# Ledger of designs, part 10: VHH binders against Putative methanesulfonate monooxygenase ferredoxin reductase subunit (msmD)

Target 1, 366 residues: Putative methanesulfonate monooxygenase ferredoxin reductase subunit (msmD), of Methylosulfonomonas methylovora (q9x406)
Amino acid sequence: MTSLARADDLAAAPLARENCAVSVETKSGVFGFDCAPGETLLYAGLRHGLTLPHECATGTCGTCRARVMTGEVDVAWEEAPGAARFKRDKGDVLLCQTRAVGDCVLRVPAEVAAKPARHQIPAYRTGLMENIRRLTGDVISFEVALSAPMDFDAGQFVVVEAPGLEGARAYSMVNFTRSADRIELVVKRKPSGGFGDWLFGATAEGAKVKVFGPLGRATFHADEHKNLLMIAGGSGIAGMMSILASAAEADHFRTRKGYLFFGVRTLADGFYLQEFAQRVVEAQGNLEVTLALSHEDPAGADHPDHPGVKLASGMVHEVAGRAMAGRYDDLIAYVAGPPPMVDGALRTLITQGGLSPSAIRYDKFG
Key: E = the ipSAE of ESMFold2; O = the ipSAE of OpenDDE; V2 = 0.75 times the mean of E and O plus 0.25 times the DockQ between their complexes.

## First folded at step 2 (VHH)

Design a05y (from a05 with D59Y; framework vhh_7aqx_2; at its last look DockQ between E and O 0.01; V2 from the best seeds 0.00; counts 0 for: pae E 17.8 > 2, placed apart)
Fold by ESMFold2, look of step 2:
Structure a05y (fold): chain B 366 residues (1-366), chain A 123 residues (1-123)
Amino acid sequence: as target 1 above (366 residues)
Amino acid sequence: QVQLQESGGGLVQAGGSLRLSCTTSGFTFSSYAFSWFRQAPGEEREFVGAISYSGGSTYYADSVKGRFTISRDNAKNTFYLQMNSLKTEDTAVYYCAASYGDYEWLPSEYDYWGQGTQVTVSS
């Protein structure tokens, strides 16, 4: 077994030895917070209750863009994909990849609120890896027993850092409960995935991991009283499971419709099918679940072992587009998965479905 | 060479309407967010409103909300400011500005500016 370099082994400019005062100038006001030694500006602001802009929190998306106006900062990942088009000579940085060297002022080109009502404030936690289970040949679910309870909204994610592995990884919660002592996560093994490879190794059960969260804005709230459209590819299904659990707790489908489209390559690649079938039964006709098979033509319209689960041939966003014709009344959409799938789904929902962008919540994960 | 050119300014009575246009060339229009700013004599340049590169989000200064509407037409490389219920306080030179990616609210953050068009609202 070989160890990968730890993310914090990367050399960086001198870090602060004490807290730094950070001020952010935003569209909605100026806010201040302390940034601890070695802490990213994003995490510091988020744990102080500021709704700083972010999506991935791992350096790839660019949503956490800010500009350093005064003071010195340390940029941990100069070549981060999310910074590819930044005006670096003007001080553009990713908040999720930047640490304070001394007191500083940044411009954040977004509306930011401080501790708004019903805001889930992220925190640092540790956790123990438990109940690692293979769902398919390349998909693993696992649980993290948290060092302190976490409140989160359905659809949110955490960032996880495993011992000896470079880089943090974002994973959406599969479960939903109030004041959770435990979260369930799912990962699909990918070439050079790191965390997925570590999970297949002999030492992952019982290992301690670092967790930061909850994060994310693609959240479900039953009191919005919307019909639900959920489109997921791969491990993007994780947040949809959390949404279904939250909806079930609220008895949401007694008065509202739900539509879940889960894209996999073949029938054998499907997972969570028993839970989907159970949710369909519980919803008594108001939840429809379709497994979209991109590389297989199903023998029938219903899953042979899980009759509440429908089958369709095609890419998941195309399957959803065909099935949802005329069914967009009073609806909000959740889309999660690889960027090409999410982009295709967003275009379809806006152009063919007529949804406003504000009615679509999404997470792009690689 | 990048060019932004405002048009549609002029004299109008209070309560009236004007539509400003900003025509652009020399860059990929759909990759840019656009904003309108205005400046009265002796005052600092004031943010009026913005539209995202996708066209899905608009944002307005409080002083113009409900009266002004921003839109964009990617096929014409043009974005617009529809100004209704004009007040004498709206008298200013109006500027369009472009930023790569999404919009920015400070004038110092914009890379490209038009030359401005005068809007004069008389009582």
Scores: ipSAE 0.000, ipTM 0.186, lowest interface PAE 17.8, mean pLDDT 84
Fold by OpenDDE, look of step 2:
Structure a05y (fold): chain B 366 residues (1-366), chain A 123 residues (1-123)
Amino acid sequence: as target 1 above (366 residues)
Amino acid sequence: QVQLQESGGGLVQAGGSLRLSCTTSGFTFSSYAFSWFRQAPGEEREFVGAISYSGGSTYYADSVKGRFTISRDNAKNTFYLQMNSLKTEDTAVYYCAASYGDYEWLPSEYDYWGQGTQVTVSS
């Protein structure tokens, strides 16, 4: 009677019971911070003010690479795409997917500062899900009422954890306001998106969520006094909406020009169209908004229901490339959307537009 | 002309394995995510799994998780569905699909589809 050892007891390595001391060796020196039980090393470091390298903060981009030199850690998502090329045998980990089990020493091959120069230090907040609405067949907008006001720069995002769902998801703020009690987010439903599925369910309204942020460096600053080029696909439009709102508040388009290209499949897949039309009017001719249709040919040059919104056929980065020919002067470009779109846009901006990489701020949404 | 062609389907006994292939042409393979769907008689077409454009991420329906694996070969413009531990309930026509940038939730959101290949799992 060979006792079939129940495979069940692969007891998840016990998370630390207490805060762990973390030492981080960087190009700029050695820094220390405490990591709470269950907290990822990235979030712990960031909330202490360290400018640890990151982009997505959700395991996809690989930017938050570190090497564990000493100590025990737990990796929550071992198959994270961002870690696919890591040397695991040498102790390479994603900070955003790694939790401290004990005191540990990390090496981060980047310049790091003890405090952000411009951005707010991210923090944990509780949020309540409110005003969940469908924008399209597969796009949902929702609000999060925050437990504490949040200051953020337009173009930043937060990470949201929902009850019963594994993993954190990053969402860009759609709105912009100082000391925001509420943030608006947008989600495109994906097969892998447990969060999206949850939102489409009846139980998401009023649900309590955990929020961490603000995060991200693809931010707008009116004091840079640059023209704005924005290229967005899908949910990538969220950050652009925030940027537009901030720009409007700053009366940026009084003296600067804006160009927004929003990529969708068909006309019916467009959303925020009324908002675009309003922003165009407010900008008094200095903002151009183009909806790029990749799977439909528009009947006319303008949206039939929203005057001021232009229509074009093609992939958004291609449409932008054609439209912006000879117009790349004194601008910062913002790019957000699916990775292939972002890559295409970057190529276009660099090779055709002649933009410096420093003039391009981007987020890749997986 | 855009083409997606499934191959590798057939009859297999329960517990057996099959490997489906989807060969593509007429578009930039590396820019597309790929998914497998299946449709049993009298049922709606259901999502089986997907692979990202980079190949770095895969997602599977709960019904096939741990048994099926999706991979892609950019050099061959082909992606695959390895099916292990097949069950009678896996009997269906399997379709390959392509979507630009990322895999999509709704079948209607996919850009291109194959004609399907029959997979029959016998008891």
Scores: ipSAE 0.025, ipTM 0.527, lowest interface PAE 4.1, mean pLDDT 90
ESMFold2 (binder alone), look of step 2: mean pLDDT 80; pTM 0.812

Design g11y (from g11 with T104Y; framework vhh_8ghr_2; at its last look DockQ between E and O 0.01; V2 from the best seeds 0.00; counts 0 for: pae E 18.9 > 2, unsure alone 64.2 < 65, placed apart)
Fold by OpenDDE, look of step 2:
Structure g11y (fold): chain B 366 residues (1-366), chain A 122 residues (1-122)
Amino acid sequence: as target 1 above (366 residues)
Amino acid sequence: EVQLVESGGGLVQPGGSLRLSCAASGFTFSSYEYIGWVRRAPGKGEELVARISGSGGSTSYADSVKGRFTISADISKNTAYLQMNSLRVEDTAVYYCARYYWDYSGEGLDYWGQGTLVTVSS
């Protein structure tokens, strides 16, 4: 009778019972904000308007790295990938995974502003899950009816918390509209992905979710008057859809060029093909859309069912590199997808394309 | 050129007090800058005993000196201080003032003073 040693319930460090005062030491000066009980330091700072460094805001990228200089904090996800190289004993934390237990002083070795120069200040909202639909075998789209209208820039994302699921998930808006009452999001189902599985369940429709946003800095602005290069893989296409919608609304392609490369495994894995075709038509020849097939050779140069959508064989960043040779003038590049794809694309754009890092806006999706 | 100059060291009896000063030149104390006191005792390694942010809002102490030492800074004088109370024989060391840095690349002490000797003996 081998006594199963009861995994000692590591008693979750007591959360704060009241708001905590947080001070952040940055290259730009010292800022202060209140953190609510259970709230992450990142979200608290962001909702107060601070431009704290972040990318995924969900524990993966490591961009929101900080050091706790004084005070007590609780880390919600100790094994977060973004914190893998952190010196925990010295107080290194991810702001997006850390809650204040008491008043604390943080160091963030970055430039920080008291308010965003261009973006909206993120806020908490509630939402209702609606219109869940399957796009492919492993890709689902859904809408969230928001409790309050949200202004956002194309290319931004929100963080969603679902009932009964641990952790927050980041999803880029697919649509673009001012004062949006509804946002459309896309998720790729992963074998270990609890949220994806939940969405396939009967209980997801009509479910109440918590939403925080808008977040992200990989945004489109028509007033920049740049040509657009978009490289996307998987669910990374969501942000590009929003950018295309915003660009269309601004009549951007009347005077500027757009190039979209969407990476999928096979032709059957493609989605939003009708939308692409429509956008190409609307752009009157100034938008090129290419579906890159990594695991299938296309029979022809064009999609058989969607004229105007080009087909190419290869990894999406390679396809883009070949197609964009000599065409990198006056561009802003947007890259979104799995980390390996994004890294490949960045390498291609910088080394082959000669793009400045400042001309590349990217989002890594797990 | 960045310079740190320590002063205030000397001989003191156990239980006595000393106040060390670190005058900085070549840079200005800011909220983003930290100054630390490091001591080196004979035959022992270096120990960071205390650090303070340029704004004075954040302080840290080694466990060995907690409750006995107090670090402070006067931004107007660009000077950091270490008030040492209840001194013990084991506090005998050369005390250095150093600039402490922490960023995404790492942490360390990049500028050092010449040090001041503190001797605690009966």
Scores: ipSAE 0.629, ipTM 0.864, lowest interface PAE 0.7, mean pLDDT 92
Fold by ESMFold2, look of step 2:
Structure g11y (fold): chain B 366 residues (1-366), chain A 122 residues (1-122)
Amino acid sequence: as target 1 above (366 residues)
Amino acid sequence: EVQLVESGGGLVQPGGSLRLSCAASGFTFSSYEYIGWVRRAPGKGEELVARISGSGGSTSYADSVKGRFTISADISKNTAYLQMNSLRVEDTAVYYCARYYWDYSGEGLDYWGQGTLVTVSS
């Protein structure tokens, strides 16, 4: 860059030497924070307690968009999928992929608050990888023993960076506990490597990882006193496990109903079924769980090994739409999974269920 | 009916370049569809070399080819490309264009082309 010192190791603009003052102009006011050298604007703002917009935090979704109004920034991943439609000549960036070079001002086209109630402030931590298990042929669970306790709301996720692997990866917490000294995560293994292949390696157990979080706004709060609808595909079920744990701790289903729809291809692809069956028993008739099989017709309406778990044939959002007819009273929906599933579920909930957007909380990933 | 047609393979010396093409029909490129290149070297298993979303922005590469290979897509031609530079003898393989399906359980492969042979030898 012509106005900055030469970047000896990289073609990118030089990174800031000292903390930079960042100002964000938002729909709800102007907020400031310091951004450390090499830190992304998203993480800097979030750890200062600002509710900056984000979903994936990894460059894929585009939710953390902003526009640089003054000052210089360094964009780490120019070809990030979430930036595919950006007008880069107008200064559009993803906060999760952008670092400050000097003091700067950005416009964030969203409502932003500073340290509102129910806001868990993210922080950097390290952790140790433990208890790595295969749940199915392509789904792995693992735990991270955290360097410092973390408070999080059910439905939140963390970003994990493993040593020697490129890229950070977002994972929803499966567990729920206050002041957690460990978190449980689940991963769908992708072909040809990355984090999933590393998890099977002999050095993954006990390895140190970097963790940033908690992140995410699709959260469950028992004091809202709503009936729950949960629709999940793939590893999107992880956040639903956390929601069920939080609901159980609050005795939520004593007075409220819950409906969980988990989409998998075949019966063999189901996981967490024992936990679901136990939650159904504990809820004493107020929690219904359905495993939706997109590639198999079930032999009966109940799971053969887990009788509290119902079976249905079809795509999960269509199964949910059929089952939920007439059941949308006083309800909040949580939807997590691949974009086509989330989009289908949103259409069903708005059109059939009559839910306002404010009653639907969702995470898209992949 | 989905079809994937590869072209551009051939014989090349180490350090050379080739450009593979994958013409797709029966679906349109979108952010929900991924096109990838999978290779099979003699006596070895299948390796996902690169993938790209139909919108052209999301890419992924195997460590063995990062910095040397570039995947791209031309939505208007419904075609994906693999630019292979600085070729090595170990890149010798049959290269298959593959479509990754997207469903609620994740990613996987549902269609493969016929393959195109790339041979890197002195």
Scores: ipSAE 0.000, ipTM 0.162, lowest interface PAE 18.9, mean pLDDT 82
Fold by ESMFold2-Fast, scan of step 4:
Structure g11y (fold): chain B 366 residues (1-366), chain A 122 residues (1-122)
Amino acid sequence: as target 1 above (366 residues)
Amino acid sequence: EVQLVESGGGLVQPGGSLRLSCAASGFTFSSYEYIGWVRRAPGKGEELVARISGSGGSTSYADSVKGRFTISADISKNTAYLQMNSLRVEDTAVYYCARYYWDYSGEGLDYWGQGTLVTVSS
């Protein structure tokens, strides 16, 4: 049964003491996996190599919707935004918010693969918080030194659990290195609780965190030989930085075009601007970067302090739509940000750009 | 064209057993295609008594029949079955086989058979 409880009360909820056997019915057949005590069903399935549907992996989007057919589960965040239209009396849950109390049977209304090619299997690691630095008034960059190397694809994210805080938070990797001993993450402070406030405080440096990943399917692969369109809002820029780093390592822009649109409120809210300017120079005309200002009209077409970074007024998806008219050939689009921004970008790319859904890769973050 | 044909209904005494069959044509059983058994008695609403995934991987039952009814599927014959044991007078109803869907658009029943009458009486 699901319950409404304060975060402190949820820590006392009954949880499985031993591993639980989970069976999941999907469009692709029935799969089995073990769920550890206190582990969410989504993370349990993912670490066993199942490509369970997910976008935010943290309760916001609703993509990891499933139905509990038999067995008892505990829902950690019953009022999660992603569950707004669920039939809870029928057993509908978000797998990223649901823990097994005993053996259970789930139904997922999607195609699922087991250990497909190009799939980096997610795993748990511990990490230490390091190099915490403020990039703007409300944006902080930090690194996590991992207990074991993580191999990931550019564009992927992890979920981070901080000590004393309930629930995981999703952050895309900013860096790109194979067999990474550390990952770089960035967060924009918002009134969504706990982690941001903790990170902007004095006690986060050197703190031990739990990391699960890599996650996400909005991945860049240079061997696809495609032009790249990248649309990012707020902290969604993190994954785009990773894609740019991977593209640079592969010398991708020697023969392919890239277009990056980064949405912020005002000129003062822009960050990574020096990195963008450097990437534009390195790409020798094959990469364009535009900072889209939703709450300020720019005085000129170019950033005054960072030549090579273009400025435009408007919502990032509308700026991208205008700039990309006639330029959608041989292209994969990458979109990352909060759900409303991603939905706006998807609408623009499909209706204005004529892109098929298969040419669009996206991640939604809460 | 999707078609579901029920058979196996009839008159049975309390405590008796019946097995209903549902032969499907026009679609193949898969993990995404679900089969449900719905009953309707005179003066009562519809009740979903049992459902099974088309792959036979998962089953569920209404509380009123749990422990007495068993749903199964034979994928090679594209046929679903409802084994009804320990029948009660209250189980008297027309039993319908239906295709059950559950996807991002919602859940429901989209194709129904003609129904088969089950009468539990002495």
Scores: ipSAE 0.000, ipTM 0.163, lowest interface PAE 17.9, mean pLDDT 81
ESMFold2 (binder alone), look of step 2: mean pLDDT 77; pTM 0.771

Design x11y (from x11 with S102Y; framework vhh_7xy4_2; at its last look DockQ between E and O 0.08; V2 from the best seeds 0.00; counts 0 for: pae O 14.4 > 2, grease 27.2 > 24.2, placed apart)
Fold by OpenDDE, look of step 2:
Structure x11y (fold): chain B 366 residues (1-366), chain A 119 residues (1-119)
Amino acid sequence: as target 1 above (366 residues)
Amino acid sequence: QLQLVESGGGLVQPGGSLRLSCAASGFTFSEYAMAWVRQPHGKGLEYIATISWSGDSTYYSDSVKGRFTISRDNAKNTLYLQMNSLKPEDTAMYYCAAGYDYSGYFEYKGQGTQVTVSS
């Protein structure tokens, strides 16, 4: 009866027993903050208000690159995709995957401010997983009841740590409300995705999770008074839903136009269709929603069950490019989805649409 | 059964060229976007190129842009990757991937072909 050694006994690398002092050398100056035991350097810095560079905050994008100049650190995920090109011998690390073992000095090759100019400072919260529901065969929606209200800008995301699962996952808020006690998130199940499988399991409902946020800079602001172009793929639609909700609250579409392109494989893979239809009606003709089908040809120009939702064949960024020809004036574009989709969309918007990079806000989902 | 079979890998000197092929079967090839991904030894999977179902649109990662060309022949159910100006950093297992959707994963991936760039 060979006792299956519980995977739990993997000797946790010696984490710091106490808070570590971290000094960060940036292009803007030197900043300091404390890092708690087991906390990642990125999260520690961010919760102190530093505007450290990041995108996914979960090891994929590579944006939070830093160099350890002095001190001892521990890298939680050595094979993180974002670190694939790093020169480890030189001390390059991902802040979001690195924990302080002792006091350390970091170099971050970016401009950094001591506090965000507009966004809320992220913080830790606990949450309870509730109202887990299937939207499609492979898409799940769930709510997190937060231990404390959270203010966030539409388009931001949180990082969630689930019990028994290694690593943090980033999810964009679907809803928008001030002082939110509850956030709605969306997950697309991946064949190799542990979190997706966990969500489909009976143990996810009622589970206590750790939440960090809000994060992200791809945010909507009604006071910018711009037309909105939104291009989303898969779970990238979540942030767009939040943006739409915020825009509706601000009565944005009374005077501005919105264009939403949602990429899915087939008609059956579409979700939030009723919500889209409602938003279109509420916008009184100033919001256009198009479902782009990459693996199916639609029988008609409109969704058969949801009037006001348009259908098109093709990849979402291609569909958007065609539809938006000549329509890029006074526009902020939001792009969210897998990195290849985002890159494709960026290229389309910049090269074909002539948009300035400053007019494009995006999130890359790993 | 859906099958993707990569070929064309091998050892090449820096600055050299290789052409990878992927033979697809068991599904309607012409209806799917296709991609090349690679995995360096001890590293994660990296997306490098995608081509639309029609072949009209191609996209590349920054790491391979200007050096690699993805193409397809729908009549032959074959995906190609022309790799020029190869660098040691391009050393990896290269996979053909099908069913790329906007969820960030591929439904299908082949067994891969090894590309080694070394002097």
Scores: ipSAE 0.000, ipTM 0.233, lowest interface PAE 14.4, mean pLDDT 88
Fold by ESMFold2, look of step 2:
Structure x11y (fold): chain B 366 residues (1-366), chain A 119 residues (1-119)
Amino acid sequence: as target 1 above (366 residues)
Amino acid sequence: QLQLVESGGGLVQPGGSLRLSCAASGFTFSEYAMAWVRQPHGKGLEYIATISWSGDSTYYSDSVKGRFTISRDNAKNTLYLQMNSLKPEDTAMYYCAAGYDYSGYFEYKGQGTQVTVSS
C-alpha cells in the first residue's frame, strides 16, 4: 500500500508489445485466439467468434469468470464487484477485466462454441453521439452514428466508451434494422455513474465514442415461431423495443401472440408509450402491452392517452404472473431489468408459470 | 455507505398532523428518486408517495392523495412527508426509499419510523 509498492508494480509489469496467443479450455473444447496489446481477453475471444460467458462485459456481474492456468496476465480492476468471491490465489480472473502480458492458457467453466449459426460476431467501431434526450428525470436516450454498419439480433447490447471517462458501459439497442448505420440506446443514471453525468454535459452531442458489439445471448428470432412474453423494468425496456421492431419486420404477430409488461412507479414515469400503442395496432389483436404501476392505482384499465396500452397496479413480475395464467403455451420469455426485478420474474415464471429455465432469456443490470 | 434514517413518527389523534423526515447520506441524494412506503402491521409494503430526483414531479396513492405532501431538500439531503388529516388506517411503519431505477424496485430502504393514529 506504499508509494514504493506502486512504483515497483509499474516498473515490473509492462503490458504486452505484440499480440499474445491465448488458449481457453472449456467444457466443450479448447479454443485459441490472438489478444492484442491492451485488449481484454473477453473482447478478443468474442471478436474471434467464441461464445465466451458474459452478461455485463464491464466488471460487475462475474459471469466471465476464468482461471489462469499458465502465462502472465494483467488484471485491470482487481476490486471489480464481479470478482468479490474469487479465489485470487488460484488465478481466478474476470475475462472482461484481464489483458494478456504473454501467451497464456485459461480455463473457462462453461460451454463455448466457435462461430455458431445465428451468432453476430462483435467488432470494434467508433461512433458519433447524436440526438441526446431525457425520457424521465433519470433516463436518457441517445443515438450513435456508427463508423461501419453493424448487424445485430434484437435483444443485444453494445459496450460504449466515452472520451475522458474510465471504463465502458453496456447498453441494449432500442432500434432494430439490418446492417445498422446507427443505434439507439437508453441509459439510467446511477449513484456513481459518470457516463450519465457526461451525457448532460455540453460536449456530449457530437462526441466520438468507442463501441464494441453486438453482445448478448438473450435474442429474439422470429423463425423460432414462439409466443412472446416480455417483462421489463428500467432501461431493460430497450431490448424489448428492439424485439418488437424485429417482430414487426417479420410480421410475427400475424400468427403468434405477444405480451409485454413494463414496470414503472407511476403513470407519469412511463415512456415509449406511443411506440407501444403503434405496435399494438400493427399486431391486430395479437400483442398486449401492460404498464405496471408500483406506486399508483390507475383510474381505468386503459392508458388515457394511449388506449392500446393497458394499466395495472403492482410490481411488474406480480402483474405479469396474474395476467399470464393459462397463457404459457409455446412461449419464450424475455426478462430485462434490475436484479431484484429479474429474480422476482424468474421465480414467478418457473414456479407459477411452469416454464423451464431454457424458455427464459434474461439480462440483469444495475 | 448509503444510509437512510427516518424520524418524526409518534402517536397522534385522528385528524392530526405529523411531519416525517428522512436524512440521507453516503450517496449523491439529488440523483435519486425517493419514495415513502408504509407497512401496516402484518401487511405488505405500500408505496404511498414518490418524488423525482429534481423534485419537479410527485405522485401519490389514492389513499393519501390530498392529505399527504412529499418534498425534498437536495441541499440538505433530506426527504419529507407532511401528513395531514390523519386517520386510524394510516397507522403503520413508515420508511423512506431510494433508487435510481424507475420500475418501482428501490434498492435502499431505511429502518422506519412508527406512526400510530389512535384516540
Scores: ipSAE 0.013, ipTM 0.388, lowest interface PAE 7.8, mean pLDDT 83
ESMFold2 (binder alone), look of step 2: mean pLDDT 83; pTM 0.834

